# Designs tried in a protein design chat: VH-VL binders against Uncharacterized protein aq_532. Part 24

Target 1, 203 residues: Uncharacterized protein aq_532, of Aquifex aeolicus (o66814)
Amino acid sequence: SDYLLRAESLFSQLKDANAKEETPYLYGKVKGYYEAIKLYAVEYKEDRIKTLFTLMSKNTKKAVRGAYTEREPLTELITFEPRVYFEEYCDGIMDECFYEKHYEKEKFIELVDYFSLKRRVEFLRNHEGKYCAPFDFGMAEALFNAVSLELMQEKPDEKVLIALREKLEPILVMAEEKLRYAMKKELPCYRNRLSEHIGYWKP
Key: E = the ipSAE of ESMFold2; O = the ipSAE of OpenDDE; V2 = 0.75 times the mean of E and O plus 0.25 times the DockQ between their complexes.

## First folded at step 12 (VH-VL; framework fv_patecibart)

Design Q5 (from N1 with heavy chain S32R, light chain G30S; at its last look DockQ between E and O 0.01; V2 from the best seeds 0.00; counts 0 for: pae E 9.8 > 2, placed apart)
Fold by OpenDDE, look of step 12:
Structure Q5 (fold): chain C 203 residues (1-203), chain A 121 residues (1-121), chain B 107 residues (1-107)
Amino acid sequence: as target 1 above (203 residues)
Amino acid sequence: QVTLKESGPTLVKPTQTLTLTCTFSGFSLSTRGMGVAWIRQPPGKALEWLAHIYWDDDKRYYPALKNRLTITKDTSKNQVVLTMTNMDPVDTATYYCAHTEWSDYFPFDYWGQGTLVTVSS
Amino acid sequence: EIVLTQSPDFQSVTPKEKVTITCRASQSISSYIHWYQQKPDQYPKLLIKYASQSFSGVPSRFSGSGSGTDFTLTINSLEAEDAATYYCHQYYSWPYTFGQGTKVEIK
């Protein structure tokens, strides 16, 4: 794939810019997209590759420029919003019916345990994991975005979904562990998130 | 006064396991906020943090060496032990243990004298 | 990990002159940095904590300043006994990291 070759080039640029050390969140994000693109390349999903490449390119540019503020800004998060429908179930004897809530593409949602992933990523996002686990958090978000993107497809690819989850899960665990530990030990990286709020924390 | 002293072998063969002991006084790892860390320094090179153990037995390791490092404490003996597996000549360094106070964010306010560990066949 | 880059790597200074050592962090660490002094064949000693607070027993000629990504250690009027390697250290986040060190020699 042309996009895969270009993705490799982008990733090389990050290395040249020492982005891993200077902009670890963005580096993680770009690396996550790169990993997702590689998975899609195996499945010949050019349309998804194109989308992820666009996101990868965008974040690569930011990382290479070294645009660093005191707070590395959070980048895009893609979430899948399944449609909800109701199915009627009736008792054939009593002729009593009830309705059960269902989600569009429930099979795939369950396959990747999407809502659990979403909650976990949102937890990291809400507690600003970018401070204490920037690389892992960035990479997790990118991979989660890929999961969401796949679920948005009319016909999601099961192989890709499984592969993405398998890659995402360990990274999420690492990010969560780092953040929770920082919280527990009240490391500066965690406390610093409150620095803009007067009275929230004092060194 | 806080004092720390490193002890252990000064010569290790490649692939062997290094075991270092830090014996300290002037504080207790039963006291909240107390911690002990291990830092190493290759000859003529910079300092490198290796591991940290807290009063509550929580532990942290340098990620790249996590699978090789184990840190433990014996509060009753005022000792902290560091083990490092699969030693390599590149691991030749002076190894220090240092006192920390979590509440004051003191990473290394008191140090041992250090012990030079040479990895050679 | 956070990378700390010191400047310069080496400095030869005449006694009584002012010495300035800089430490740049790859990302903002507020003021969560310490400075250490290591003389030859000795263990490192804490000099400055929290970017600008002198540790107990440290001569007044040593001072620290800075916030965010740029920090400085200053020795006002260098003494012969100040010949050493100086290290910055961040405790903002895991893993703890050090600068590569700045060696100060006396002319």
Scores: ipSAE 0.361, ipTM 0.761, lowest interface PAE 1.2, mean pLDDT 90
Fold by ESMFold2, look of step 12:
Structure Q5 (fold): chain C 203 residues (1-203), chain A 121 residues (1-121), chain B 107 residues (1-107)
Amino acid sequence: as target 1 above (203 residues)
Amino acid sequence: QVTLKESGPTLVKPTQTLTLTCTFSGFSLSTRGMGVAWIRQPPGKALEWLAHIYWDDDKRYYPALKNRLTITKDTSKNQVVLTMTNMDPVDTATYYCAHTEWSDYFPFDYWGQGTLVTVSS
Amino acid sequence: EIVLTQSPDFQSVTPKEKVTITCRASQSISSYIHWYQQKPDQYPKLLIKYASQSFSGVPSRFSGSGSGTDFTLTINSLEAEDAATYYCHQYYSWPYTFGQGTKVEIK
């Protein structure tokens, strides 16, 4: 696929800018999108690849620019927000009604344990994952975005969702482990009163 | 099913050390992400978190009480122990242990029944 | 540390009516708030996690909402067994703190 070759070529730009060292969060995010693109290429789903390549390209540009300007912003987090509805059941004898909560695409949400993934990624994002586990957090965020985008499809592909979850889980665990270690040891990458100065938190 | 139970003395004199044991089943502290917390509640007052310990021996204490608290675990016995030194009548409370999980944003999803500890001279 | 302020401290509500309990955080805590129910002489029980996600076995009349600094627990139609004290609890930032509680009674 042309998108796969184009995706591979973006790493030359990242190498020239030393992005792996200078913008490790964005580098990780680009790498995560690349892994998702490779997964979709195996399934020959070029429409999904186009969307992911656009995100990968935008993050590559930000990584290169950030490496030269010493800036590394958080970039997109894509969340699937399923509609909720309530199913009513009434006991005709007792004339009692109860409501049961349901989600659109409930089967697919359960397949990947989506709400757990969302909470875990958001936790990293809100607790200095960018600074304490930049590469792993960036990769996890991109793979999570790919899961969200697949859930947004009219008919999500179960095989793809499982494969994305399988790639995402070990990376998410690694990011969580690094963050928990930093929190336990009160490392400078984690916020406290003595490390609020941004220069103190840089490597 | 997850269950927890607190055990230890119910009456302690001022300046003594309180030792409480939480014995649990239905989960293991050898499992990544699992934790146990201690929370207390003075009679008629709000809940107060005291300490927690996780599978990786990460432990944290409420700052004002840090010098008085020690939390430890015995993973093989499914037990967590809280020690609180220099007890004072203001420490009279019901003490709870609760299950929590790191990656699920630390809800206290299962609680023990609690044990009332009275500190009186 | 993050202070959670609940409102009201107490309310007496006619059966089958809607109950609303507010929890306000002293700074943004995203959606990292949990709600607990404590019936008289009982241990606390988890009701709602992550602002809006019902814990297993919780009746559907309980719901949570909010993000940032303002959060709400709603009981759509109050039942007699819902007479209890309700606590919000944040796990956004250490040290983790509880609100002061809201006592709900049946009129």
Scores: ipSAE 0.008, ipTM 0.525, lowest interface PAE 9.8, mean pLDDT 85
ESMFold2 (binder alone), look of step 12: mean pLDDT 92; pTM 0.935

Design Q6 (from N1 with heavy chain S32R S103D; at its last look DockQ between E and O 0.04; V2 from the best seeds 0.00; counts 0 for: pae E 13.0 > 2, placed apart)
Fold by OpenDDE, look of step 12:
Structure Q6 (fold): chain C 203 residues (1-203), chain A 121 residues (1-121), chain B 107 residues (1-107)
Amino acid sequence: as target 1 above (203 residues)
Amino acid sequence: QVTLKESGPTLVKPTQTLTLTCTFSGFSLSTRGMGVAWIRQPPGKALEWLAHIYWDDDKRYYPALKNRLTITKDTSKNQVVLTMTNMDPVDTATYYCAHTEWDDYFPFDYWGQGTLVTVSS
Amino acid sequence: EIVLTQSPDFQSVTPKEKVTITCRASQSIGSYIHWYQQKPDQYPKLLIKYASQSFSGVPSRFSGSGSGTDFTLTINSLEAEDAATYYCHQYYSWPYTFGQGTKVEIK
């Protein structure tokens, strides 16, 4: 894929700019998108690759420019909002009916345990994981965005969803552990997150 | 379903040591992210956090009372014990144990019923 | 330690009226605050977590807002069963601390 080659080039630019050290959150984000693009490339999903590449490119530019400040807002988060419908169930004896709530694409939602992922990512966002787990958090967000993007498709690809989940889960765990540890120990990356003096946690 | 219950003496003499036990169910302190805290409330007054213990045996104490407080856990019994030395009438309060978890914004989401401890001669 | 100051200390309110309780932190704590309800002779119960998220089972009439230093708990339409003392709690920094409480009574 042409996009895959271009993605490799973008990633190389980050290395040249020492973005991993200077802008670890954005580096993580770009790396996450790159990993997602590689997965999609195997499945020949060009349309999703284009979208992810756009996001990757955008964040690469920011990283290369060193546009990483305390006041910089979090980058984009793509969330899938399933449509809700109701199914009627009736008691054949008493002729009493009730309605049960269902979600569009429930199979896929359950496959990746989407709502759990969403809650976990939102937890990290709300507690500003970019300070204490910038790399892992960035990468997790990117991969989550890819999961959401896939779920938004008319026909989600199960293989890609599973692969994304498998890649995302360990990264989420790392991000969460780092943040929780920082909170428990009141590390500078946590304590200073609301002040003018912010440091990042480094393993 | 998470449940907690405080047990121990309800009457303590001044200078004596208070030992309270929190027995819980619905979770384990062997599970990563789990914690149990002690909070007290004097009659008609506000809540006061006292101590916190985590699954990895890490502990936190209210600084002003740190030298008087000891918190321990017995994971096999699902119990957390709080000891407080040199009790004074001012320590008369309802003592609560509460559950906390790292994955849910760290609230005290489940509480015991509390046990009233009176310090009196 | 971080000091949480609630206002007012006491409110006597007619049913169906709106109740507003404020909690001010001595320093910025982002959204790292929880709200609890304690009815007479009962243990405290979690109402709102992380400034604005309702805990499971909490009626919709309860809501939380705010960030930084100023936080608000709102009861949109007071019910008789809402007579209680409400506490804010910060988990931004050790030691964890509570507000002094706001007692809400029904007229």
Scores: ipSAE 0.611, ipTM 0.844, lowest interface PAE 1.0, mean pLDDT 91
Fold by ESMFold2, look of step 12:
Structure Q6 (fold): chain C 203 residues (1-203), chain A 121 residues (1-121), chain B 107 residues (1-107)
Amino acid sequence: as target 1 above (203 residues)
Amino acid sequence: QVTLKESGPTLVKPTQTLTLTCTFSGFSLSTRGMGVAWIRQPPGKALEWLAHIYWDDDKRYYPALKNRLTITKDTSKNQVVLTMTNMDPVDTATYYCAHTEWDDYFPFDYWGQGTLVTVSS
Amino acid sequence: EIVLTQSPDFQSVTPKEKVTITCRASQSIGSYIHWYQQKPDQYPKLLIKYASQSFSGVPSRFSGSGSGTDFTLTINSLEAEDAATYYCHQYYSWPYTFGQGTKVEIK
């Protein structure tokens, strides 16, 4: 009945499987969903918590299974795909017409700089963020998914979007810094030989 | 020592589903770092990467074909299977499977002989 | 998506001459590029991995160089059996793409 208590119980399963060490990407993703759930619990938005809990639970099962089988796949990336429309403006003085491009929910998209967030998360996903910054990337991906899900609501909550963005930004920056460092130094996590003792990025 | 071989139908009608099997020896997908990729080459054209799968079940697909492709592995049989739905004449190509290693800069170092798949009415 | 543009598309070369093939990436890819040789009616074979590392059994006349966006495959003294199409391939980021190929023909 209490999604926070249920969410916290999932960490017992993760601890038993040593998921933080064995499946750090999925562990980070579970943690990111948990942070989003806590934010929504403060705002008393039960319907939105249920969706996030389902995603958290699904990723927990994958992390536990993956820890025992030494497998860690990428999981869901949820993107909001706004409809585009154009508004025509004609200058009666100059007898000229031009078009202005608009997006559905444009105000909320701009509030969180959504297209920039999407591009940054996709960059990490496409450049081995799972191996070079697994925990931070997983957490950032989950918080980004929460942003996408809020934008999909009939009327997105501005306070929630700002809070999600504020939690997401420092984690996303850390993942990006770790990845850029790995790329520049050609660390084993970035398409070089991975150490048999270190399966993921380690500073 | 590493060998790969593609098997499956050579003729497919439009809209049908293609299933190709890569059978390999000299390595195992239970070994950390090992992977198998699928690459195709339309007649007279360049190579096109389609998908890959690694030892840890990490999978990636060429974006334009993502909704049509499924890659799976059977580690005990040393096989990787590619399924491609809704085949079209433009998908006529030689299909290759290739070995790759995560710890060795991820090259396609060993290739199968390839199998020509023709899609026609 | 990273586009690899090879130059030239085609070369007809007298035996023993030097062949140079370039591959230009649409963005920096570090040294994460591989070179493949495909002889007529054959499957591709790896020549060079990680920009400059020769694969096992590749003749010493083949070499690779470059970093960032500009890469070169060199055949120092062309032999008759080197008539083939050569492809560069980036494994830097998804989706992993090939160059369009460079066909080398013996004069």
Scores: ipSAE 0.006, ipTM 0.485, lowest interface PAE 13.0, mean pLDDT 85
ESMFold2 (binder alone), look of step 12: mean pLDDT 92; pTM 0.931

## First folded at step 14 (VH-VL; framework fv_patecibart)

Design S1 (from Q4 with light chain G30S; at its last look DockQ between E and O 0.17; V2 from the best seeds 0.00; counts 0 for: pae E 5.4 > 2, placed apart)
Fold by ESMFold2, look of step 14:
Order: structure tokens, then sequence, then C-alpha cells
Structure S1 (fold): chain C 203 residues (1-203), chain A 121 residues (1-121), chain B 107 residues (1-107)
């Protein structure tokens, strides 16, 4: 809860800098981290909240600075890289061995469809998602980072992963819809922008 | 494990309407981001993009052929249908359907074997 | 519409030589380009997406590079099975277009 109060105070700084309008990608990312912190707060996972708050605070500082300097950089993307291993099954009757490929934490990866999430976020990042769907992309990126960080835990929390995925999916879909529309219509955010802020797509 | 197969007539007469069906497995058009495209290749010539349909019924047509093409899907049957009107001998080509995924840079990553459609009397 | 011009149109190459195929766009297309291989009498296969990302199962001798208007597909050491026509395909601006193809033959 102390982190929740501190997180809410960061929005005062964002309001003073007009970050929602000036740095919408970073503003969205701060919001995404805040939503992840709220999910962890109901599960009483203090250690995970501290990590997310640090990221939220760092992105808040960049949003405030960016609003005053008219610069909005892409910030961290955190990806979980599971190790692969092979499980050997031998049929003693036939003396034959078969190999089955497995991922580290396979159950948790499947629970959230992690590889699909990673691919979708990376696509947005590589194809002007910051300009064409800044708020939604920023928020989705932060929630995705929270998923990655949870998968990096020795034993990921299934309830938290499900909650994060459920929050992430509609936001990610909205970012994808906005970007696909921008590509089809060749909106300025996608094709011929003059600055980081000019040509942001608005609904 | 993704597979696609084209089916339909291999010989049509000029002015007739061509209807081709793509039947696929290993993915579903109920999944966000999934799409199916049609591409053709006249004998000895380059690839030509025709049409593309996505899971949410969003459709793309090659502009020069837009008035002749219709693409539709049946998600429950894992099928996509291409209709091309007023066929002409210049439309003789191998017709391919291909899988594409919007959020994976939308390449044509898996192709059917293709079906040669000849337009002549 | 964006025109992709490949060069050369054709080359006949002894195995083990390095092959370079270029694709030039009529305007900047960032890195929004894919490369396909079509062997004789076969359907096309994806080789490279997003200018430089190898598709699954593509031999390491294939690589892509470039950005803006000039793109290159490289075959480090040509194998006999690489005899094919190679196509670039841009997805930067509608309508999305293919290059005219580059035919590579084995001597």
Amino acid sequence: as target 1 above (203 residues)
Amino acid sequence: QVTLKESGPTLVKPTQTLTLTCTFSGFSLSTSGMGVAWIRQPPGKALEWLARIYWDDDKYYYPALKNRLTITKDTSKNQVVLTMTNMDPVDTATYYCAHTEWSDYFPFDYWGQGTLVTVSS
Amino acid sequence: EIVLTQSPDFQSVTPKEKVTITCRASQSISSYIHWYQQKPDQYPKLLIKYASQSFSGVPSRFSGSGSGTDFTLTINSLEAEDAATYYCHQYYSWPYTFGQGTKVEIK
C-alpha cells in the first residue's frame, strides 16, 4: 500500500508536465506499471511491487523530462528467454529412445501464451506503435514487462499471470487495431511524420 | 504443421468467373492477427499479389483487380474463398494461398502447393 | 506505388561462390521488406523477413541487410540446391509490391 500512495503521487508530476499530451507513450507505460502494481497489491507481493515501482518511477522521470525537451524515447522492453531441454523417453521393451523438446517453465509460458505476446509487442515496437498508438502501446509494453518479470521468478504465480494477461490482452488489441488502421490509411504517424510528436494517431 | 491447399477448376473459358477455395489447418481465423492471402504467378513471370483477408474480416485487394476480386472466409470450416470475374487468357497462372500473421510482419510464411488455372477455349 | 528493382535479373554461378542480390526501392521503405526463394517448379518459400530476420529453418548461408532504399540478399557459399528465383517484397506502402525476381542458376 505504501507503494500505491507513492505511485499515485507520481501522477501529480505527470499532470504538471502535461505528459498525457506531450509524452503519451511514456504516460501509457507509467499507467501500465501502475496497473500491474495494483494487481500485485491485492496478492500482497511486496518484492515484485518494489521492482515495478522502480520502473514506473524511472519512466515518470523520463516522461516529465521529455515533455519539457520535446523528446520521447522508447524505454525498456523486458523479455524472458527460457532455456530449452530435451526429455528422453525410453521404451524398455523395444530398447528405443525418443526425445521431446521442453521449455523452462513451459506450463507458465503456455498459461499466458508468452511467445505470442512477445511477438505482438515486438511487432508494435518495430512498426511505429509508439507514434500510432502511443498510450495503448506504452501500457501494453509495461504490462508485458510485468509478465516477463513474473516468468523470471523461480516459481511464477499463476493467479498473477492470469490477471496480467487478462488486463494486457484488450489493451494490446487496441494498440494493434490502431496501428493496422494507420498502416492501411498511411496516416502521418506511420508514413511521413516530421517529429516524434507530430502525426500521432488519435481515435 | 501449418498447411494450406488450393482447390477449384483448373480450366476456365474467357469471361467465366473463377472460384478458388483455400482449405487450411494448423491455425484458425478465430485467432487475432491471423490472415490468408492469395497470390498468383503467370507462367515464367513474377509473383502478383491478389487479395488478403484477416480474422476480423478486414480485406485488401490489389487495386488494378479490385473490381474483379472478392475474398471471403468461413472460420468454422477453415476456408477462404477467392472469386475472380471476367477471366481472360492473361489470367492464366498458378494460384497460391498463403498464411500471414499481421503482428509477425505479415509475410507469406506458409504457402499452399498452388493450382494452375488455364484460361482458354 | 513503390517499384522494387532487383539486380541482376539473372546470374549463372559456380558452387561455393558468394552470391549478392540487390533490391532497390523507388522511395524509402525503412526496413519493411521480405525475401522469398522459389526453386524450379516449386511454390515460393519465405527466407528473410523485416530486411534481416531469418525465417525458421533457413540455412545460415542466407542473410539479408539494408535499410531505406537499398537492400541485399546474400548467399555466403552457394549450394547446388540454391538454384532458384529470388523475390523481394515491400510492405511499407499500399499497394504492397514484389520485385521482378532474380534468377540464380548453377553452372
Scores: ipSAE 0.182, ipTM 0.680, lowest interface PAE 5.4, mean pLDDT 88
Fold by OpenDDE, look of step 14:
Structure S1 (fold): chain C 203 residues (1-203), chain A 121 residues (1-121), chain B 107 residues (1-107)
Amino acid sequence: as target 1 above (203 residues)
Amino acid sequence: QVTLKESGPTLVKPTQTLTLTCTFSGFSLSTSGMGVAWIRQPPGKALEWLARIYWDDDKYYYPALKNRLTITKDTSKNQVVLTMTNMDPVDTATYYCAHTEWSDYFPFDYWGQGTLVTVSS
Amino acid sequence: EIVLTQSPDFQSVTPKEKVTITCRASQSISSYIHWYQQKPDQYPKLLIKYASQSFSGVPSRFSGSGSGTDFTLTINSLEAEDAATYYCHQYYSWPYTFGQGTKVEIK
């Protein structure tokens, strides 16, 4: 895929800009998108690759320009909202159509335990994961966005969903552990989260 | 299947210390993520969170009662103990222990039947 | 602390009617609200978790909705066995708090 090659180039640019150290959250985000793109490339899903590439490019530009600060608003979180999705799909008819489509989609939702993932990502998002686990948190969000995107497809790819889950789960665990530890020990990354603190969690 | 059961005195005199034990099964506090919380409910009133302990011995107390509360665990016995000092009639309530987890803003998914503790002279 | 205010405090409802209970948070708590059912002389039981997910064994007539600050518990068709006090609970920020409760009685 041409997009895969371009994604590799973007990631290289990010590394050259020392983004891992300067903007670890964005670095994680970009890396997460890159990993998702690689998975989609194996499955020849060009439409999803384009979407993820766009997001990857956007965040890469921010990181390379050096305009990002830890106090800058978090980047996008894509969520799959079943009721909204099916309402639109069924043209507002929330009867048999909704039931049928929801039932069909339920298999995939359960496959990845989507709502659990969502809650976990939101937990990190709402409790300063940006400061205490920026890289892991960024990467987790990107992969989660890919999961959401896949669930929004009329026919989600089961293999991709499983692969995304397998990548996302360990990262979530790490991010959660780091945040929990920071909270327990009142580390600067958490203690100073409401100030102009630029520090990150370090073990 | 997860089960919890509260045990301890049902009558306490003012200024005395209350000690309640929660014995549970179906889960272990040696398992990462597991937790147990204590919640009380005065007769005819709302629920009040008291304390929580996790597998890693992390403890949280309700701020207003922090100086009076101690929560401990015995993993080998599947027990959690709550101690509350300087009891007052206002502390008369049904005391519950409940299962919880650290992740995902986890609810209290399983409860004990509760034990009514009356503080009276 | 985050304050949860339920409305109404009390409802007397005829069987088969729809029951609506609201819970308002003093600040946004995303979807991290849970609902409990407590029947007389019983312990509270988890009913709805994370605003809209039914707990295991909960009848389909129960549903939850909402996000941010406004949440709703709905009983589509009230059964006699549904007579109870219902509590909302936030686990978003410490100290974790409960609503004052809504008592539902059967006419």
Scores: ipSAE 0.018, ipTM 0.608, lowest interface PAE 5.2, mean pLDDT 88
ESMFold2 (binder alone), look of step 14: mean pLDDT 91; pTM 0.901

Design S2 (from S1 with heavy chain S32R; at its last look DockQ between E and O 0.03; V2 from the best seeds 0.00; counts 0 for: pae E 11.0 > 2, placed apart)
Fold by ESMFold2, look of step 14:
Structure S2 (fold): chain C 203 residues (1-203), chain A 121 residues (1-121), chain B 107 residues (1-107)
Amino acid sequence: as target 1 above (203 residues)
Amino acid sequence: QVTLKESGPTLVKPTQTLTLTCTFSGFSLSTRGMGVAWIRQPPGKALEWLARIYWDDDKYYYPALKNRLTITKDTSKNQVVLTMTNMDPVDTATYYCAHTEWSDYFPFDYWGQGTLVTVSS
Amino acid sequence: EIVLTQSPDFQSVTPKEKVTITCRASQSISSYIHWYQQKPDQYPKLLIKYASQSFSGVPSRFSGSGSGTDFTLTINSLEAEDAATYYCHQYYSWPYTFGQGTKVEIK
């Protein structure tokens, strides 16, 4: 019952359906969850592994079905929404008060630069990332979901967060560069989607 | 400059196993996104896709031929090998290898010269 | 399996005239096709990718158009060296298939 061995069975299903070519976004997402599971296996965190495996399995089923049905929907984006609180500080001599905004788990948010990651993933998601960089975007989205899930823990693990960020950053950069190239060159992945979004008459 | 070249036997008897090697330069399968495909063309007929392999060792086969094909790579030698079992005269064709990239939505942008493989008793 | 049907199978064209080759898909494939040129006794060469984007070094007389089910390769002014067989290739749905080819000769 080793989750890593069970994950290899899911990859066999993906290969049988040719998911890397048919549903590259979902294939990348499954692979991203697998990479996160491997990181947690090093830290022996079974509860997080179970959660990630469930997501991996669900996305595998969607990839296999999508390859058959010729449809590839966007799947889950998991965002951590930290509670905000304000700390008051006053100068009694000047009778002046200021308020400083703070976030729950601010240390961990800063450790991974979470708000920057969130903006970058959301940009790809909303601007043809699925079509212009499907594998890298899917993988980045899954690793970002793993970061969000770890930040939601009562005591986030710093080593895991750093490892996830180290895996995520180069993949996110690659997806961003592919999208920027596609936008500059007006590649079909970008040009066709832009045409569909703005409602041109099509021949 | 990207170049590819096919090598292997030009005459094979029915039921034998065909082994073809694609040797390439100008790119490496250690580089993310790089792939090599095999395509064949029976004399006077259309192109037929066979198999692909990518830098991460992921492999794809044409479904009707999946049980007869094996594709492997040797990244250090810049080689990709195709094996096709149980050859039959209908498999007589020119076999090509070609370069492709994952992120470029699978065009076959550079091709080898091709090698004619004749299956005859 | 998506069938790509090219038309015509063969045409003989006077030099300098326009050549039009069509590729019809059995279902919508958006713009996910490529075009290849294969001159006699040569290996195929990529001409047009993504329905309309010319590959590096391809003469400007070659162009591609279309989306959905109907695609066209156009040679604006046929040159002698353009005598070849032209193939379309879809990458929309597995298994990825080629058209049967259109042979173009000089009249």
Scores: ipSAE 0.007, ipTM 0.479, lowest interface PAE 11.0, mean pLDDT 85
Fold by OpenDDE, look of step 14:
Structure S2 (fold): chain C 203 residues (1-203), chain A 121 residues (1-121), chain B 107 residues (1-107)
Amino acid sequence: as target 1 above (203 residues)
Amino acid sequence: QVTLKESGPTLVKPTQTLTLTCTFSGFSLSTRGMGVAWIRQPPGKALEWLARIYWDDDKYYYPALKNRLTITKDTSKNQVVLTMTNMDPVDTATYYCAHTEWSDYFPFDYWGQGTLVTVSS
Amino acid sequence: EIVLTQSPDFQSVTPKEKVTITCRASQSISSYIHWYQQKPDQYPKLLIKYASQSFSGVPSRFSGSGSGTDFTLTINSLEAEDAATYYCHQYYSWPYTFGQGTKVEIK
């Protein structure tokens, strides 16, 4: 895939810019998107690749330019909202259409335990994951965004969803463990989360 | 499948130490993510969270009572023990143990029946 | 600590009527709120988790909604067996806290 080659190039640029050390959150995001793109490439899902590539490119540019700081807002989080999605799909008729479509998607939602993933990502997002586990947090968000994106498709790909979850789960665990530990021990990355400080916590 | 049961003295004298044991089944504290919490409820009053312990022996106590509380686990026996020192009549309450998990702010999904502990001279 | 304030503290309701219980958090807690039902002389039982998800075995007449600071537990058609005290619970930040409870009685 042309997009896969371009994605690889973007990722290389990020490495050349030492983004892993300078902007670990963005590095994590970009890496997460790259991993998702590789999965989609195997399944020939060009439409999803384009979307993820756009996000990857955007975050890569920010990282390479060196304009990112810890005080900048968190980057995009894509969430699948069943009620909103089906309401729009059914043109506001939340009856038989909603029930039918929701039933069709429910198996995919359950397959990845989506709402659990969402809550866990939101936990990291709301509790200074950016400071204490920036890389893992970034990757988790990117992969979660891919999961959400897949669920938004008319026909989600089960294989991709499973693969995404398998990648996302261990990263979430790591991020959560780091954050929990930082909170428990009141590490600088957490203690100084409301103040301007240099660097991220490294285990 | 998950069950919890509190056991211990139902009457404690002031200044004495309360020791309660939670015996559970249907899950193990050797399993990653599993946890047990203690919650108490004075008669006719609201619920008060006391302490929790996870599979990795991570412990947390209600700050106001931290100095009086100790929570431990015996994974092999599927037991969690709560000790509370310097008991006072104001500590009279029904004490519950409950199942919880570390992940994604998991609720207390299973509870014991509770045990009423009365602190009186 | 985060304070959860429920409203009302008490209400007496006729069967088949709609019951609404509100829980307000002193700060935003996203959707990390749970609802429990406690009947007299019983242990609390989980009703709603994560603001809007029904726990296993919970009748469909129970529902939860809200995000941020304002949350609502709704009983669409009150049954006699629903007489109980209901508690909201935040699991967002340490220490975890409960609301003061809302007692629902049947007229």
Scores: ipSAE 0.023, ipTM 0.621, lowest interface PAE 5.4, mean pLDDT 88
ESMFold2 (binder alone), look of step 14: mean pLDDT 91; pTM 0.910

